# VH-VL binders against q0atu2, part 320

Target 1, 119 residues: q0atu2
Amino acid sequence: MLDKKARIRTSREYRNVFEKGKRLSGRFLIIYYVENALDNNRFGFITNKKIGMAVIRNRIKRQLRAIVREYQGQVKNKHDIVLVARAGIGKSSFEGMEKDYIAIMKKAGLFARNANKID
Short names: E, the ipSAE of ESMFold2; O, the ipSAE of OpenDDE; V2, 0.75 times the mean of E and O plus 0.25 times the DockQ between their complexes.

## First folded at step 16 (VH-VL)

Design a76 (framework fv_dusigitumab; at its last look DockQ between E and O 0.71; V2 from the best seeds 0.81)
Fold by ESMFold2-Fast, scan of step 16:
Structure a76 (fold): chain C 119 residues (1-119), chain A 122 residues (1-122), chain B 111 residues (1-111)
Amino acid sequence: as target 1 above (119 residues)
Amino acid sequence: QVQLVQSGAEVKKPGASVKVSCKASGYTFTSYDINWVRQATGQGLEWMGWMNPDSGDTGYAQKFQGRVTMTRNTSISTAYMELSSLRSEDTAVYYCARDVGYDSGEFYFDYWGQGTTVTVSS
Amino acid sequence: QSVLTQPPSVSAAPGQKVTISCSGSSSNIGYNYVSWYQQLPGTAPKLLIYDNNKRPSGIPDRFSGSKSGTSATLGITGLQTGDEADYYCGTWDSSLSTGYVFGGGTKLTVL
């Protein structure tokens, strides 16, 4: 549901975030993040087999995209961010994932009201 | 019940380092971040940083970057805050405090340690 | 100086009511929820209010909180001598110097 411009699409772009970025862990999520040279934010999503069966992984991925979409206006511009779901995420509620995401993004310094207009 | 129990008072000379401990009990230690807050004599509360006991991730206030290190030992549910290059202005009570950010999406400290007095004196 | 502004002191008699203000900016109180902490002399701070207006179990109804725009208020009714303490507001600051910030504290004297 994110615009094509807001998605990390290539393995090179994922590799850049992992190699140059910072890492912060929450209870259900890990984020890797780095400032980009673009005029927009881009997001990537990783749900591995340790989470559970394909149906669970697909549900988690859709829920994470929905959360990111809902809060995209609060993310400070010019960042590439990859969300990696931890093994325990399958037992979380939607609200639990949402709160985890908000807390991680705030601790990373990535959340601000009216990103790009706050000053 | 949830408890955070800190180590005892320390007296240090200028230039030394101090390491304060905070032992958690009554909850899953790795599920909540530990923050450190100090209070210099006659002053208000000053946030120093947070530490994730699961990952070891940290975030430090700019004022303390380069001098503070926050760590943990998961096997004994204990958090540590080490402050180096001590000055007389570091004389303060140091508190550990648990934050509920991952549950709430907002940060506040629901349980605090009793405090550790650190005196920096010649 | 503190990032959040509180009056340095407030005084009232037993049984009266007081309010303590806490003023910030769009990057802290304007964006995040506010908490209040009570520090009795010689003790660690204790959480009084979280999420702007909620009380932890064990905190009496005499303590209340509110938030409007970039300011928050702690209300205390039916003042008791045991309420004599320092009161601090606190919140997350989402500016470039991201982290938790406290108000400068308000010393409540119950005369």
Scores: ipSAE 0.836, ipTM 0.920, lowest interface PAE 0.6, mean pLDDT 91
Fold by ESMFold2, look of step 17:
Structure a76 (fold): chain C 119 residues (1-119), chain A 122 residues (1-122), chain B 111 residues (1-111)
Amino acid sequence: as target 1 above (119 residues)
Amino acid sequence: QVQLVQSGAEVKKPGASVKVSCKASGYTFTSYDINWVRQATGQGLEWMGWMNPDSGDTGYAQKFQGRVTMTRNTSISTAYMELSSLRSEDTAVYYCARDVGYDSGEFYFDYWGQGTTVTVSS
Amino acid sequence: QSVLTQPPSVSAAPGQKVTISCSGSSSNIGYNYVSWYQQLPGTAPKLLIYDNNKRPSGIPDRFSGSKSGTSATLGITGLQTGDEADYYCGTWDSSLSTGYVFGGGTKLTVL
């Protein structure tokens, strides 16, 4: 699980990322990201009702949290990052979501050699 | 039967712009990013940037930021690269290439267009 | 010049083996997987090796790839006249100026 301090929690925090941040789309995910004034990264997760029922959306959120946790040591610090699940994500595998995340994070410049040590 | 077919050769004067097209077939155009790579005569390959045909998102090499625009028309499965303020040093063959990053998590180009020669002459 | 360093040329006789090196840094070859591309004279590049050491369908097993630390190597055995081409390594660079990078290219001559 992600640390409490590594979570985006309030509507204002989410709105700041959407309004001030950059946006990149992958096959299953969209990321929004912006620099923050903290010493750490924060992550948020959004699953739209169009992707499925609450059970499906909760499963997707758990899978995305697991992926983020696995790679968080490689993420450039001082960013708020919101992962938005696209409508087709329910048909992906865990590995498919993971590869999509890796690709878009590299293209966004958020995975870097100098960020943190590789886990 | 993945194919990328590019537009024909162009001759331009310094200061002009050029727009090269890349028509994709044999796969779902919006599922893979298109990258552009150029090669001056007798020189190596130079990466210019990537474009996501689904969203229109782009990422440009620093050298070309401000001079290059990569776009698409999804209804005809066609990607475009436009380079402005042309100089003689921009004389090169320009390639489009399909990026498999979303399948792999790693980036490489599995299919390439045939290339488009752009000559900038005064 | 090129972020990734390759020898400008290599040569060997038909039937022999040759290797082509590609030297980079921790932010590119050290962090990301390496691919190799073959460019026959007058043609577009073609994918030869991906994920450091894997071959796409149709690429014979006399072409091989490997990676150690911040260096990658392309091996070609049983050299044929048809192998005369330029060879490029390529990878993603995950530094502050993130993007794709190619080596300077290596011209292979079969004598």
Scores: ipSAE 0.779, ipTM 0.909, lowest interface PAE 1.0, mean pLDDT 91
Fold by OpenDDE, look of step 17:
Structure a76 (fold): chain C 119 residues (1-119), chain A 122 residues (1-122), chain B 111 residues (1-111)
Amino acid sequence: as target 1 above (119 residues)
Amino acid sequence: QVQLVQSGAEVKKPGASVKVSCKASGYTFTSYDINWVRQATGQGLEWMGWMNPDSGDTGYAQKFQGRVTMTRNTSISTAYMELSSLRSEDTAVYYCARDVGYDSGEFYFDYWGQGTTVTVSS
Amino acid sequence: QSVLTQPPSVSAAPGQKVTISCSGSSSNIGYNYVSWYQQLPGTAPKLLIYDNNKRPSGIPDRFSGSKSGTSATLGITGLQTGDEADYYCGTWDSSLSTGYVFGGGTKLTVL
């Protein structure tokens, strides 16, 4: 699980990201991201009913949290980032979600340039 | 089979704009980003930017920001690249290319258009 | 002026092996997978290698790719006259100027 300080938890925090942040769409994910006044990143996750039943939504959320956690150290600091799961994500594999996340984050310029990728 | 077919050659005056089209077929148009790459005569490849046909999101190379606009018409699976304020240095062959970044998390271009020659001369 | 550095030209006789280097930095080759493109005279570029060392279908095993640190290498064995072309490396750059970057290109001449 993500540390509490690394999580967007309040409606106000989410609203701030949506209102002031940038939006970027991938195949399975949409990210909203905005610079924060902190020294750490915070992540939020949204899975709506378009994805499917609650069991599916919860699974997707767990998977997205796992992906974010894995690449957390590569993300440029001082950002609030909200991941919104798209309708088609329910049909994707974990690897597919991961690759989509990576692609989006790269396009957003949110991955640290000095981070090392394990090839 | 995947195919990208671009519009024909263009001749423009300095200061004018050019809009090149790229029609995609053989795959789901909205599932892959379209990139544009140009190549001046006798020169190397130069990346211009990417466009997400599904969302319309774009990312442009800094060099072309303010002058380039990448759009799409999903109903006809066609991507467009418009370059304004043309100058002689913009004379080049312009390519559209399919990006498979969402499939791998790594960006590379597996299919290319045949290229569109744009000549800027007074 | 290209972000990725390639030798301007290489040459070899048919049947020989050639290597083309591609040098970058930690923000591009060091962090992202490298792709190679072949451009025959008067034609559009063609994907030759992706993910550092993988070949698309239709690309013979005479072509190989490798990556180490911030550099990549394209290898061509059993050189054929039809291999005469320009070769470009490319990868994503995760620097402040985020985007795709190409090498300057290498002209391969088959003697």
Scores: ipSAE 0.900, ipTM 0.949, lowest interface PAE 0.5, mean pLDDT 94
ESMFold2 (binder alone), look of step 17: mean pLDDT 92; pTM 0.947

Design a77 (framework fv_dusigitumab)
Fold by OpenDDE, second read of step 17:
Structure a77 (fold): chain C 119 residues (1-119), chain A 122 residues (1-122), chain B 111 residues (1-111)
Amino acid sequence: as target 1 above (119 residues)
Amino acid sequence: QVQLVQSGAEVKKPGASVKVSCKASGYTFTSYDINWVRQATGQGLEWMGWMNPDSGDTGYAQKFQGRVTMTRNTSISTAYMELSSLRSEDTAVYYCARDVGYDSGEFYFDYWGQGTTVTVSS
Amino acid sequence: QSVLTQPPSVSAAPGQKVTISCSGSSSNIGYNYVSWYQQLPGTAPKLLIYDNNKRPSGIPDRFSGSKSGTSATLGITGLQTGDEADYYCGTWDSSLSAPYVFGGGTKLTVL
């Protein structure tokens, strides 16, 4: 589980990311990201009803948190990042979600290294 | 099979604009980004930018910021690259290429168009 | 000029082995996988190697790739006349405004 300090938790915090942040779409994810005034990154997760029933949404959210936790040490500092699950994510494998996340984060300039491709 | 077919050669005057098309087939167009790469005569490959056919999101090389526009028409699986304020230095072969980033988390181009020659001369 | 450095040319006789180097930095080759492209005269580039050392289907095992530190190498054994082409390395560089970068290209001449 992500540290409480590494989580976006309030509506105001989410609103700030959506209003001031940049948006980038992947195959299964959309990310909103903006610089913060902290020394750490914060992550938020949104799983809308379009991706499926509550059980599915909760599963996806757990998987996304696992992915973010796995790679959080490689993300550039001082960012608030919100992950929005897209409709097709429910049919994706964990690996598929992971690859999508990595690709989007690289395109956003937030992720420089792939943990699976370390030499 | 995957194919990228580009529009024909263009001859333009300095200051004009050129719009090159790239029609994709053999795969789901909206599932892969399209990149544009150019090559001046006798020179190396130069990356210009990427375009997400699903969202329309783009990322351009700084060198082309303000002059390049990458778009798409999903109904006909076609990507477009428009370059404005053309100069002689823009004379080159322009390629579209499919990006497999979303599949692998790594960026490389597995399929390329045949190229479009753009000549800028007075 | 190119972010990745390649020798401008290499040459060898048929049947011999050649290597083409690609030198980068920690922000590109150091952190990302390298791809190689073959460009035959008058044709579009073709993917030759991806993920440092993987071959797409249809690419013979005479072609190999390797990576160490901030450098990559393309190896071609059993050189054939049909291998005469330009070869480019490429990779992602998140530190640049142009995140995908190519080498300057290497012209391979088969003697």
Scores: ipSAE 0.895, ipTM 0.948, lowest interface PAE 0.5, mean pLDDT 94
Fold by ESMFold2-Fast, scan of step 16:
Structure a77 (fold): chain C 119 residues (1-119), chain A 122 residues (1-122), chain B 111 residues (1-111)
Amino acid sequence: as target 1 above (119 residues)
Amino acid sequence: QVQLVQSGAEVKKPGASVKVSCKASGYTFTSYDINWVRQATGQGLEWMGWMNPDSGDTGYAQKFQGRVTMTRNTSISTAYMELSSLRSEDTAVYYCARDVGYDSGEFYFDYWGQGTTVTVSS
Amino acid sequence: QSVLTQPPSVSAAPGQKVTISCSGSSSNIGYNYVSWYQQLPGTAPKLLIYDNNKRPSGIPDRFSGSKSGTSATLGITGLQTGDEADYYCGTWDSSLSAPYVFGGGTKLTVL
């Protein structure tokens, strides 16, 4: 469960990330990211019809939000980050999505701490 | 079996560029990032950067930013590392290495190329 | 200059045990998993240990790894002449623009 302030909500906010941001691809995910002028990070999630039916897309979105929430403390402050699920993500495990996310965030320089530590 | 096979030794003059190749086999080339690591004679390992063969995304060590370019040709499963404006200090063995980051969430190199010796001399 | 500190050399006799240290900081070893690489003379490095203490297939259990705080240790028991090599630790560094760093390397001589 991400707090409302930690969510990208409007088309204008998504568009800003896509137009101004950097892009980095993993195996199952693409991230777009840009620094913001806020005190906090905000996340957006995109799952398109190429992934599968609504029930699958909704499951993927819930799992990605859970992953983002779990590693929220490792993300450098003041970023808007949009996660775009690639077509093959529906065949991935939760662990597979999690590891892809960690690797992408580390390569983007967005993780400030060890993302593989779970208390 | 996984193999990374690199191009042969190069001798270059200062100011020239060198392009080293690394041909992958035994796995899906686009699923794993390729990193480049160099080692000067009698010295330690120095990480240069990573390249995603699916997207073409790269990340370079600050020391090499502006002089290094990492690319690939997916039709022949080959990665390339080009280093420009060569100096005598660039004399080293250059290795390509496969990164398991997307599988593990951690970066480490499970397979390495045999190395390419680059000598920069007048 | 390497970011991670290793002793430049260690030596021991066949059958003995040796340990090689790797010291870093909170931004690298303190928060990330450590790997170890073996480099035999004239060859490319080979992965020896990953995720602090795991061995790839084919690596004998004489080789072990551990991590405590900002330091990691490679242990080799039952030392053999074929273990004579350079050993490097490596890890992610969250504080630098370069995400991967190596130790300076340790030359193991089997006397």
Scores: ipSAE 0.794, ipTM 0.899, lowest interface PAE 0.8, mean pLDDT 90

Design a78 (framework fv_dusigitumab)
Fold by ESMFold2-Fast, scan of step 16:
Structure a78 (fold): chain C 119 residues (1-119), chain A 122 residues (1-122), chain B 111 residues (1-111)
Amino acid sequence: as target 1 above (119 residues)
Amino acid sequence: QVQLVQSGAEVKKPGASVKVSCKASGYTFTSYDINWVRQATGQGLEWMGWMNPDSGDTGYAQKFQGRVTMTRNTSISTAYMELSSLRSEDTAVYYCARDVGYDSGEFYFDYWGQGTTVTVSS
Amino acid sequence: QSVLTQPPSVSAAPGQKVTISCSGSSSNIGYNYVSWYQQLPGTAPKLLIYDNNKRPSGIPDRFSGSKSGTSATLGITGLQTGDEADYYCGTWDSSLSAYVVFGGGTKLTVL
């Protein structure tokens, strides 16, 4: 579970990320991201009807929150990040979404960890 | 069979620009990023940047920021790298390479173009 | 200047074993997986090892990789004259200037 303070909640906050942020696309995900003036990161999630029925969209949203939560400690502080699921995400595996997320976050320069990676 | 085929050798004067092409075949062009790596004569590999052929998004090495532009034409499955304000130290072989990052979460290059020699001389 | 350090050259006789080191830091090798590339004279680099120790289809088991802490090693056993090449390690750097980094390369001579 993401803490309430780590979530983007209002339309105005989402609009700020879309208008002022940078954008990078992966295979299943698009991220919009901007540095914030807070001491923590905040995440937003968008799953639109192009993905599929509500059951599929709710599963994807839950899985994306789980992925973000797992990798939260690797994200550089003071960023607002919105994940937008692309239409094809409904056919991906959990691992496929996870690898796409890792790749796009690395390309955005948002992933940093001081500890050694284990295989 | 995956192939990346690059344009032919170029000879340019200092201050000119060069645009190298990389034509992909044997896979879905828009599904994998294309990276550009150069190698000066007798020197090592130097990464220049990545380009997402689906979105057009790019990321450039700091050294080349402001001089390099990476683009694509999806209708002909071709990636381009343009380097401007050429200097003699830009004399090198330029390679395009496919990365598997979106599948693996790690960046390594499974297929490479044959290379394009760019010579900058007065 | 290369961010990853490799010896500039190594040499051995046919049938012998050689190892090539690649040294980095916590922000590159310490955090990310390592790949290795073989470059035969006059040719493009070819992927030899990925994810620290995995071989692509067609790469013989004489080639192996390993990683410990902030260093990686490429091992080649049963050396053949056709192994004469430049070898490069590569990884992602997770520091402020996030990008792909390569070692300076190692020229392998089979005597």
Scores: ipSAE 0.712, ipTM 0.879, lowest interface PAE 1.0, mean pLDDT 90

Design a79 (framework fv_dusigitumab)
Fold by OpenDDE, second read of step 17:
Structure a79 (fold): chain C 119 residues (1-119), chain A 122 residues (1-122), chain B 111 residues (1-111)
Amino acid sequence: as target 1 above (119 residues)
Amino acid sequence: QVQLVQSGAEVKKPGASVKVSCKASGYTFTSYDINWVRQATGQGLEWMGWMNPDSGDTGYAQKFQGRVTMTRNTSISTAYMELSSLRSEDTAVYYCARDVGYDSGEFYFDYWGQGTTVTVSS
Amino acid sequence: QSVLTQPPSVSAAPGQKVTISCSGSSSNIGYNYVSWYQQLPGTAPKLLIYDNNKRPSGIPDRFSGSKSGTSATLGITGLQTGDEADYYCGTWDSSLSAEYVFGGGTKLTVL
């Protein structure tokens, strides 16, 4: 689990990211990101029924949280970042999902260019 | 224009393996998944699996797990489907098809190969 | 045997309208977009409808698609002799064993 302070939790916080943030689309993920006034990053996660049954959506959320947690230290600070799972994520492997996350974060300029898969 | 051109007909004995190729042209090969679908004579379409030409990641139908291998050679924009331990029931026309999942986030096959007939007989 | 259920055959005279049904479940048609494929005799399948009701370029407006609940329908108006073919519905199944699934196919005969 991500630390409580590292999570976007309120509808107002989500809305702020969607309205004021930038959007980038990857193969399996769409990210919305905006600078915040804090000293830490916050992450949000969105899945919908197009991904699959509740058990699948929950699994995807767990996997995304694991990925975000793993690379949290490599993300530029003071950002609110919302990950929206695309419909195709359901057929993605964990490694494929991780690769897509890294690629899209680099494209957004939120990762260092030399950031890569750790394991 | 987008084209998928498959290899020629195959005749195999039971227990053997067959490897069908699918050469793509007219688009960026690594940007779209390749799916394989087969059709036994007089029967319906049966999905076998998907392969991502960029990463090499695959997803197979349960029915073919352990028996099918989907690969690619990006330098020649060619996808491969290998089916092992062939049985008479594997006699069918095998199709490769492009998956429009990247842009839309949904899955449908907008371009198909012409098909490859695989016959398994003693 | 197929995950999606279609009538095995339908028939009508030229100029008439036909509908082909496709019945599934919540994990496939219920959550995902449905596509339809036309397969003329001796040829590879061709995309006919995608995203429930959208037509690719080159597909006439005589062909239409709709979806409601866990079922989808293909409609063909102004039936022509050239429409005689097999028609398949397909969609992604978002279950634990994620797979693309097809209907059993419907043979359309133009009388």
Scores: ipSAE 0.016, ipTM 0.688, lowest interface PAE 7.2, mean pLDDT 90
Fold by ESMFold2-Fast, scan of step 16:
Structure a79 (fold): chain C 119 residues (1-119), chain A 122 residues (1-122), chain B 111 residues (1-111)
Amino acid sequence: as target 1 above (119 residues)
Amino acid sequence: QVQLVQSGAEVKKPGASVKVSCKASGYTFTSYDINWVRQATGQGLEWMGWMNPDSGDTGYAQKFQGRVTMTRNTSISTAYMELSSLRSEDTAVYYCARDVGYDSGEFYFDYWGQGTTVTVSS
Amino acid sequence: QSVLTQPPSVSAAPGQKVTISCSGSSSNIGYNYVSWYQQLPGTAPKLLIYDNNKRPSGIPDRFSGSKSGTSATLGITGLQTGDEADYYCGTWDSSLSAEYVFGGGTKLTVL
């Protein structure tokens, strides 16, 4: 799991990202992102009921946290980023979600390094 | 069979706008981003931007910000690139190209349109 | 000026081999995979190499690619007259520009 410092935790913080942030869509993911005034990045995760049953949503959320954790060192600092899983994500493989995340983050200009490893 | 077919040649005056089309066939149009790349006569390739045909999201090269707009019509699997405030330096062949980023996490263009010649002259 | 540097031209005789270099920086070739595109006279570019060294279906094995540090190389062996073309390297630039960049292109003449 991501450390507390790297997590968006409150409704107010999520609301700020949704209202003031930019949005970019991939096949399985949508990201909302905004610069923050902190010295670190923070991530939020949303898996809504359109994805499927709680078991599927919980698996997807765990897998997305694992992907974000793996690549967190490559994300340009000072951003709050919320990942919203799209309805079709439940049919994706782990690698498929990972590739989608990498492509979206690169297109958003949020990756400072090659996304194949955190270091 | 994947195919990208572009609209025909255009001749424009300085200050006008041009809109080039790129019709996709042989694959699910909304699953792959369309990029636009131009090439001035005798010069190299210059990337202009990408457009996600599912969401309508775009990303433009800094050089073209404020002058370029990339859109699509999903009902006819067609991408568009509009360039405004044309100058003589915009005289070029404009290509659309499909990228595989969402499949690979890396960007490259596996299929290209045949190109559209745009001439800007008075 | 191109972000990635290629020699403007290269030439060799049929049956020989050539290499075309592509030099970048840590934010592009140093961090991302490189692709190569072939442009025959009067035609659109065609993908020749992707992911540094992979060939699409239909590309002969006499075309090869490699990458080391901030540079990439396209190799062509057994040169044929039909190989006369412009060759471009390309990659994503992960700096603040966050855009795809091409090399300046190399004109291959087969004499």
Scores: ipSAE 0.818, ipTM 0.910, lowest interface PAE 0.7, mean pLDDT 91

Design a8 (framework fv_dusigitumab)
Fold by ESMFold2-Fast, scan of step 16:
Structure a8 (fold): chain C 119 residues (1-119), chain A 122 residues (1-122), chain B 111 residues (1-111)
Amino acid sequence: as target 1 above (119 residues)
Amino acid sequence: QVQLVQSGAEVKKPGASVKVSCKASGYTFTSYDINWVRQATGQGLEWMGWMNPDSGDTGYAQKFQGRVTMTRNTSISTAYMELSSLRSEDTAVYYCARDVGYDSGEFYFDYWGQGTTVTVSS
Amino acid sequence: QSVLTQPPSVSAAPGQKVTISCSGSSSNIEYNYVSWYQQLPGTAPKLLIYDDNKRPSGIPDRFSGSKSGTSATLGITGLQTGDEADYYCGTWDSSLSAGYVFGGGTKLTVL
């Protein structure tokens, strides 16, 4: 579970990321990201019904939070980042989602070039 | 043009089941979710659930879970909503509606069927 | 009761302006986009506004939407007798096991 202070909770904060942030698309994920005025990173997650049934959406949201938490220490500080799951994510493996996350974060310049899973 | 055409009025006894159809035309049927919404006489709109015509996946409102089944037949671009164990309180107009869902969490109904009146009485 | 609260009725004279409020919570109105639907007597609902403030093609610009925090507003200017209808707000509610919710509806009477 991500700490409460590391989560984007309000529509106003989501709107700020969508309006002012950059967008980058991966195979299964889209990220929107912007620098914040805080001393920590915050993450938001969007999984809509086009992905599949509630059980699938809940599994994906849980898996995305686990991936983000696992790589949290490798993300450049002071960013608000929203992950939007694409329709095809329901057919992806955990490893597939993880690989897509690492790839898009590196492309965004938010992840070290040789960043790996934190032991 | 986009059209959703529903089956005709039904009169049922308590305990029976009703199956309403919704035939889509003018667009690619499998590209948009179909939702079902009902409205009792003089009352407001009540969402029942969504059905993905490509995958067959569904999501139902908690109130209808266990009594409603939403299906489709892609060969004839038709969605179905079956409600079982009918009660007097199920007397309503039932609508199908096309959903323009979007990855950013957009949910709205851009086209609606004309409605099917279902009357449950002894 | 509906999780989204609307006034049950509103009235105004032809040519006047009217606003219809829709109040909810962070899990619905604040988090998600709001839509508005018009239902003329004896007809199916029709989409008036989507994504808080956007109009579909064919909807006159005298209809407008806005949102602030947990409340959304439908504005109608230059009222016409043909605007007499029931108006519903609607949005996705993340707190209700990912379900769509409608407001209770507002009956607009043009006097």
Scores: ipSAE 0.006, ipTM 0.561, lowest interface PAE 13.2, mean pLDDT 84

